# VHH binders against F-box protein At1g48060, part 24

Target 1, 365 residues: F-box protein At1g48060, of Arabidopsis thaliana (Mouse-ear cress) (q9lnf6)
Amino acid sequence: MKPQEEEEKNENMARKRSKSSSSLSIPLDIATDIFLRLPAKSVVRFSCVAKHWSSITTAPYFTNSFETRPNLLFFFKEADRFFVVTVPKPNRRPNESVSHTSSQILDSYQTPYPKHSCFTIKTESVHGLICFQRGTKPIVWNPTMRKFKPLRKPDKSWESLTVFLGYDPLERTHKVVAMPCDKASDECRILTLGSADQESWRTVKTNYKHHPSRGNRKNNYGPCRCINGVLYYLAEIDRHRLIGKFAFLGHSNVKNSLPMWVLEGEKKGEWSTYNFLPLSHYDRRLEFHFKLIGITNDGELIYVPNTVFKTFEVIYIDPIRKTFSLVKYEGVADKGFRQRNGLGEDKPLRGIQYSPNHVETLLSL
Short names: E, the ipSAE of ESMFold2; O, the ipSAE of OpenDDE; V2, 0.75 times the mean of E and O plus 0.25 times the DockQ between their complexes.

## First folded at step 12 (VHH; framework vhh_6qgx_2)

Design N3 (from M3 with S53W Y104S; at its last look DockQ between E and O 0.01; V2 from the best seeds 0.00; counts 0 for: pae E 7.6 > 2, placed apart)
Fold by ESMFold2, look of step 12:
Structure N3 (fold): chain B 365 residues (1-365), chain A 122 residues (1-122)
Amino acid sequence: as target 1 above (365 residues)
Amino acid sequence: QVQLVESGGGLVQAGGSLRLSCAASGFTFSDYAMAWFRRAPGKEREFVAAISWSGSYTFYTDSVKGRFTISRDHAKNTVSLQMNSLRPEDTAVYYCAADEWGESDSSYYDYWGQGTRVTVSA
């Protein structure tokens, strides 16, 4: 704990206070409110420089009240290092197409990871958490707190599985759902995070035997989506592709089986399909260099470059207004970033994965 | 049967150096991250340093940065901690640990050595 490190942290703290107010004379309640509006990285750093402020930022009320907005998480591995970058989503929906806009990244870091981990088969970001797996062991990741929590295998006899992550907004709990993926089954395992015994999987029967569909690594799509306490996922019943769902609302700590509604596909079901214009409608050259990775909670399509070499650009498309915004993010992929992180300057970054709609959470795993 | 055996502890005066070593057996060494933790008298065990499974990434607790160096030798299945510019507050029992993740949180580590005592006199 060198004086230089303490001085740097104090200067960063002072800069944050100068943005908001003169915090040294601020009453505790007002200081707490100011901290709740800071980026998570700043809150974590701030808690490291002063005992009093650490007690504020680590209190359950603060961590449960901490607000953030959805961002794009971009991550990749190189050798035994795992690199994570957070970039902001543009604040304004485009009424007209905009090119060559620049923005700064919000945060970046690197951590080690287990050998042979697969980060390409993962859930979407659900209320700030992402779940992936190492073999048949699910692993929960909080990118904000830079923590991984391996979970007990749902069933030691399973040779393969698919994990899903859901969130019950009424109970304010995450649910991890695991299903065998090598055969059809009418059973799944469910685990509630944040309970006193997080490693206790319970068995839940579904209405039908089904086979969950795997994600597509090539296009970086997730296999499911959790919306307002309902998990939606692609499934197969007797070789017919369908959409399955679980409703989590009000079912935390419930002894009874959770309901599952199976919805038939486009030709047989009650779900609508949408036809979005291809990227080539907006600019023919873009379609050869960008790929669709998802959609924001605001309904914007997100396209990322096929190759990230010296620049990182993202395209956001409003499919209703038929407009787009191209944003260049500074502070990633450039020479400075590569030198700071020990990355080669003469080749593209490899194996990049994306998680749109990521909110920051201080949840302790 | 996994074994981690530490050695190299002892008594040293402030400003001196020691090199701790940990011999690992009973598991595929190249799959595991290795770490050192320490427990000072009357205190909880705390993280000191870790090295990734390939050896290409190391990280340290702030109080030892620039003074301690962790390294590993895949040929000998050993991890080492070179401790320079030792201070009285470095006095502790030092533990070698292994885990697939290499995190600073001790709850991640399944395999532990018995520890080696380091005493730094004023």
Scores: ipSAE 0.013, ipTM 0.428, lowest interface PAE 7.6, mean pLDDT 72
Fold by OpenDDE, look of step 12:
Structure N3 (fold): chain B 365 residues (1-365), chain A 122 residues (1-122)
Amino acid sequence: as target 1 above (365 residues)
Amino acid sequence: QVQLVESGGGLVQAGGSLRLSCAASGFTFSDYAMAWFRRAPGKEREFVAAISWSGSYTFYTDSVKGRFTISRDHAKNTVSLQMNSLRPEDTAVYYCAADEWGESDSSYYDYWGQGTRVTVSA
């Protein structure tokens, strides 16, 4: 084999290596735009492919800009497995008073059930994170990243507490609020989620000693909502029900006081009462088989089945427009789903927990 | 492996007393509420009593209020049900269960014992 052929082969290999190095580095702005349009799972995958991509997708500017459509997340435990399913909320059909549609699953996965974790939903999905509570310890979960972060007990002396999850739009940070619920107290603890080294519980006082409601599994997210950086939660003072309010205004502006509004009184104040049609209006049988779990961001009531066996159907009712939408989600609880996931065919799915208005976040816990 | 093992069941006369015990293993006992359920012949399983993870809170079905007392021992990982003034209608298989919240709905409980039979004679 003539020396010339080896040189050509080496030059061709060098040229192939040099051509492979011209990996057209996609400009950062273009790459960012592309990734912002991808599903979260794709973004995560890309982050694993190249360090350069990872640097983009993990950057605060990217994670803060990453937005997804609100969907319905639900999860359940079977044996030692934790199943997570995301289904899309159907688009409103303004011209139909009653509709029956089918939809496909957006995403599903299973993970081992953490031995020391509680998966009773405590808080609504807040900017892609969900908070659980086991005993006196909160657990924050990112369904997108499939990560759980147990938190420290807010106060060593507290025997019973409730936990809320909020989002500070100014600081663009999640905050966990904990309050004792075994006795009337004017103390709360706030933990700002972020870098592990910077997480600490701070003490804030409320205007009044009160009993925040702990909630239960039947109440889904408990009596708490985060709206535009404000936490609203149910509490009691001297057996009177009230709504607590806590606004996130940034670290520097958070007053150490939580305003409280009493719900029970002669003057209903500025509260609006909405009358909506019960499920029985549409079909009397539905009331026995479906339960209300929440409201979509666009104002539709969400009803889910009490028991899930072979099919999974969700009812969306617009109380204002008086529209009824039954959505059958294919691939949930059916034979195929069960087989793929190693679930029994003759057993209902039990203990399903729901999180409406769930968005995906790439936040690292 | 998670185990709940009930004991203390038996035959007792109406008006008598019985103490059930449940030994828990395989999970962090202090993180779970514990409960007792019962199933009478021909009836569905029903809630009897629950105790919070800390033991600070207890709740009972109405029919057993004032007669039954649920307690737990964290050192021994046990939950107990003291049953006083027993009635024939209390005859059932009694089950120990564990849940994060201690709900009255059995569907939420993660772990169950095999049960212990309680028979109350007239």
Scores: ipSAE 0.024, ipTM 0.434, lowest interface PAE 3.9, mean pLDDT 82
ESMFold2 (binder alone), look of step 12: mean pLDDT 85; pTM 0.865

Design N4 (from M3 with S53Y Y104S; at its last look DockQ between E and O 0.02; V2 from the best seeds 0.00; counts 0 for: pae E 8.7 > 2, placed apart)
Fold by OpenDDE, look of step 12:
Structure N4 (fold): chain B 365 residues (1-365), chain A 122 residues (1-122)
Amino acid sequence: as target 1 above (365 residues)
Amino acid sequence: QVQLVESGGGLVQAGGSLRLSCAASGFTFSDYAMAWFRRAPGKEREFVAAISYSGSYTFYTDSVKGRFTISRDHAKNTVSLQMNSLRPEDTAVYYCAADEWGESDSSYYDYWGQGTRVTVSA
């Protein structure tokens, strides 16, 4: 083979190598649009493939723009394993008063159960994050990123506290609010997540001394909701149950005193008493086997089984439309699920905690 | 390793008293509520009493209110159940459990002891 042919082959190979390195640099805008349309798990995977992609997917503009459909998240502990399952909320079928449907799991994974940890939902899922409370210490969890961030105790002197998770739509930041609950207090601590000062609790005073409710696991989300940057929570003043209101107003205007609006009794706040039809209205037997865990964003009551053995069924009731939907989620708690995950066949899944209206977030904790 | 070890069970006459103790190890005791459950022969496990992680709050099933007292010692990592005015219906295996909240639902409890038998003779 003549030396010239080897040079041409080498040049052609070099040219092919140089042409192949035309890394089709997808414009940033196009790449962003593509990634915004991908499942979160895919985005995370892509972020691991290239630094350039990682820079996009970790950028605040991207993470703030990444939105997913609200789904039902639930998790449970088995031995030293932590199981996390995401299932879709079915679409409403407006024309059917009663429906039975089947759905598949969207995502599931397991992680080692953190040592000496207990995960009880303290707060609702707020823009993809869930807050737990271990004793006097909050823990923030991103289910999408599979990351836990333990927080410091808000105040060393506090013996009993409750925590709330909110989202400030103006600052586009999550905020953890902590209040003592053993005594009436007008003090709260606020920690902003994602800030350089994530380790510092800011002190804020409320207008009134009150006892915020700590909540319990039975009340899956504690006594708190965050709506449009406002925390609504159950509290007591002088043995009267009240709903506290805590508004996140951007850093600049947060005077030292956050107005606490106490929705006192009957007259001023038309609390429309929605007479919810009890589950027994549809089937008396269901009331004994299902428990209410919350409400979907679109106004459906969510009932989950008290005990999960071979099947996982969720009931969605629209109290206004008086519609009943039973959704069987395949691949949950069944033989296949148990076998794949090394779970026993003869034991119910226990300690399942639920987070309705869960969205995915790529926020790094 | 997490351990809950119950002690203090035994035979007692109706109207008598017994003090159960549970020694906890292998976890941060102060972060957990502690509870007592019991299982009578042929019955399901039932909630008896719980004490919050701080000890500030206690909860009891109705049938034991005024008769049983739950307490905890943080220095010793122990939880106790003082049982007074015992009745035959209190006969059960008593279990110590640890949970974040100390609720009545046993399904949420993370750690369990092996139990101690309490027999109340008529």
Scores: ipSAE 0.015, ipTM 0.303, lowest interface PAE 8.1, mean pLDDT 81
Fold by ESMFold2, look of step 12:
Structure N4 (fold): chain B 365 residues (1-365), chain A 122 residues (1-122)
Amino acid sequence: as target 1 above (365 residues)
Amino acid sequence: QVQLVESGGGLVQAGGSLRLSCAASGFTFSDYAMAWFRRAPGKEREFVAAISYSGSYTFYTDSVKGRFTISRDHAKNTVSLQMNSLRPEDTAVYYCAADEWGESDSSYYDYWGQGTRVTVSA
């Protein structure tokens, strides 16, 4: 549907409702405002009630405007199933330096997972989408809408690739960036997510040859961040140095210190170094059982357990205020969750991955 | 030469039951999730049900949940759809499909059958 046809259709629907103003119907603009404030699963459920409400939630202006509070995704595979769990970040009382709380999960679901597929999440959640790959085939995932979109290969001659996901805040579009990762290259491919009518990769040359770092085998997250439309990632030139820019590069190279590099002026390329207290400062026993996976949009360090067996606990640290919060999430990993989902009770959950700062989106892939 | 062959369609009165079957050949059946889609006259194809490659996970569209049951038989390389409490709105051509993911979006599916007709009269 063209923009003019869509606006005319929406205007006709609005006029139709205004003519029945003596009924108990809700005007379109009021219903839109109400739906924009609801959780994504509620919006989906309510849109099944009436045709015009489904029309509201699928319209481009609604999809582009719908944003929810960031949450932590916790997901893993077990046999042929892919489990997805959404947990809220804690509400911290302003005057507490140490907190131990319990919270319920917000949602969980499962979906089929292909046999013999080896997926590694190489990018963090970017405006509600996650990109990963199956061999040389990129796949975009909307966890909120429970949809996967496989993309065509960037180049049939590439034997390996690394993908990144970015978001252009001016265009309000996602872009998938693909690079060969077995050799240094001065080319990348970019695909703008949009209409299913056409998927087209364009070639962009970089300033010099490099290849992206795949990260550490001990961590399943790639070192990548999209900040204000700029994609930052670790890369190698000459095989003995890393090139890239992001707010957090440091990982325990110095004892009793957690260094962080922050880009101060993106146009000028100026960096500042900050040092934060490590997890061992707050509780030495936890350092062997938890790993740092990222930082929330409001600046909290997120530590997750190395192993999830009977309990699921997450640690949030505000490195500026030097506050510590441990949250035990109920409704996951316990006996009830395992029984409801047909999971074994005698072994830890495996293949666990985390995506901080996930904003729910109704974007149709 | 991948083939998916549906069978078991026919005419049934409302409230009745019908069992569809899909025989698969030309690929490693145990590596693929299987699904059923349907297309009513004048409508777009819609998702009905999917089952994971091992059979451990099933997924249904809301309008058929509790009435339809998908299953698979690895010894016979077949997937079945047991359709109970049928309604006139279930009248459609039912298609068997295969894909590694088993997602509800038809664009994910690599292989399709020719379809079998189900008619539910009031």
Scores: ipSAE 0.012, ipTM 0.372, lowest interface PAE 8.7, mean pLDDT 71
ESMFold2 (binder alone), look of step 12: mean pLDDT 85; pTM 0.867

Design N5 (from M3 with S53W Y57R; at its last look DockQ between E and O 0.02; V2 from the best seeds 0.00; counts 0 for: pae E 11.1 > 2, placed apart)
Fold by ESMFold2, look of step 12:
Structure N5 (fold): chain B 365 residues (1-365), chain A 122 residues (1-122)
Amino acid sequence: as target 1 above (365 residues)
Amino acid sequence: QVQLVESGGGLVQAGGSLRLSCAASGFTFSDYAMAWFRRAPGKEREFVAAISWSGSRTFYTDSVKGRFTISRDHAKNTVSLQMNSLRPEDTAVYYCAADEWGEYDSSYYDYWGQGTRVTVSA
């Protein structure tokens, strides 16, 4: 008698709990789709307020699927603090050939950072990550998650190196590539992030002894670009400048070497140059106040101010469609921003670095 | 050439205090984070405390929080570890280390001192 009453009571409680749970819960697929469409800071914020949401947004299937539109990242150092600002970049092509708009920044924050030692040597932003180097120790940065991850030295015997960052879209993994840069070499080191071997450098031999060309110190890059799983960089073989490339697609699983193609001089038919109108064509007053810092994935030229004092404006030019867009970004450089961050109001922000084509990624470092 | 020289170790009774010091030379001291690691008999080195290059951030392993204080002096190029309320499990050789970023993992450090022994008796 009591056994049946206890079982019936327990079954009623289980059914009540089950019905209540199913009637109040959002299906996992719907919740996942909602979160995949939010800005990264919103996803992080919701993860902080509920463990259920955190379990969704930290799962591998979610972090591998999370995408945002490419943005412009800019950052600078003041004392021992590192300030980071993300501003949106519109992908639309307006019917107007000339546009002046205003926009809000997407995010800003500050974090501790070592003085002077790492800001002058970095990669481009590749699928949401940037790699710095400190001497011969690479350091990976996820600006979205506000995390730095130092990596082991690629090789203790190398006294100097250049680091590159690439992304394999088939494996959905980042690759860090290190090459000696003070002498020609036919070997490099590759490390895959986000795997069991992420602290393990793999030795790869190349087709030719070479070394990467160093870029102008003013832009703080060696000239390189990662496009669709292929790293392109300038190299030198026997004192001739060439274009080298590494293809990452699927090779880390099948073999321990990557093919490298080295062009002897400029190849006709595979490379082209584009001549675009100078900034002074659009407005003569802008010629000495803005500088070219890069190109969006959509082919737009990006010009930023030489100094940032009270306002922050960015110029986007599509040289093919001949469009000009000036965007004034609110929420940075102004009095409010400076007060919130403990910055002086009587001097420009200096030493600003920019990373176009930055996407937000929830990849855990 | 980089040199890190620890001092201040010794024998102390449980509940007592010691102050470790590390003199640094051969690099620009203000550009480096400094850390203390320790190695108990039969164990690997473990993180104890770190201080950023500016001194604005300090980090401690959980077992020493509230008992140990790390500090640095740019005029003397030294980093110190004030160790209070010592326990027998704090017995170890304590090492000073330098790195620009300041990491918890000892494998990231190339610059190490020779160590100073701390023995805490019951």
Scores: ipSAE 0.005, ipTM 0.203, lowest interface PAE 11.1, mean pLDDT 72
Fold by OpenDDE, look of step 12:
Structure N5 (fold): chain B 365 residues (1-365), chain A 122 residues (1-122)
Amino acid sequence: as target 1 above (365 residues)
Amino acid sequence: QVQLVESGGGLVQAGGSLRLSCAASGFTFSDYAMAWFRRAPGKEREFVAAISWSGSRTFYTDSVKGRFTISRDHAKNTVSLQMNSLRPEDTAVYYCAADEWGEYDSSYYDYWGQGTRVTVSA
């Protein structure tokens, strides 16, 4: 009679072991809500833990809903390492005309410098992505995901081109726009990121043959900005400077013609000239040590050091309110930073590139 | 490993010619502009010439315009600097460098050679 009782006990233990894996699956809605409230780096980490979580965090509904505050991103190369640092934009202090504050970095990491790559920033951060150009090939970078995506050459016949990164708010997609810049042309190539046909460049014609500016490395930010789904870029027609306008209109209404704004003199567009106070107004020394790199979304001019050695300070000036804010970011370029990252103490950080108004995105490239 | 190896330097009389060559390896040559810089004794490194990735564009410092010609060979991964009508003031160590765009500013160049010495005698 004894052997039958042992078999039942073993079957009951096997049945109890099978029931206990009720993996307390967090409901999808709750999980989504939780993840939307987490830092991007945490979300990425969680995505690596479980496939189920990864499915949530990679879903378009989630990636489109994930929003972060605009921050200042900067990066630089040292030897075979690529350093990426995110620092917070200071909050406006409406009651203070001049302020000096300290802040900590939000995030910092290093990655191996991609082999055979040169990274010159071509565009501002556009909804969390940055576009580079290497030769005739665009490279899209997601700093949050730490991923680089090289793109194909837009046109085999093009010897020189410039690239712009935009965001279509209607389609909720990033688009890379490429134009030749060695000659006046009315041809553009557009690549939509995340599309099934991500490898295909669409041809679009502009209204006029023009010569878009490629910019230079000294000028942080390619002469291009994406505002509400419209790309504004510097171009020339017959030696006249103009601002090109490229609007991302959903697939259905792609008019074959891109309107161009010609910055002609006084008569056609009331360009409000804002007189802002130069850095020298606040301190004559600052003009020699700081350079303008851009403007925040809220209208503050961003000045960064020409040379970064032991400290990293950024100046924010509101030209309208005439406010001056100097922010010292601790943990950048200091002894601790250098030690942690295996950087020398006696050398300035060189080749720092800046991306203002950077937001994080979980978009998979 | 990225390598830029310069050759062709030497002693030449004023009015003479030299051809410098730089052999590139360890990176995608066609993705980079190539340039020549020089450093004279007691002077800072200065831009001499650059050529775009395709070779369609060339840049020169004013002092060498009309005398120097930069070229590249994609099949051989080489960049060359033909230097004609050499002057004593051209005496320097010449460096080959690689950059994305071919900037005048040396600070943007990612890769550098060890240099080759050019001496122009009066």
Scores: ipSAE 0.062, ipTM 0.517, lowest interface PAE 3.8, mean pLDDT 82
ESMFold2 (binder alone), look of step 12: mean pLDDT 85; pTM 0.878

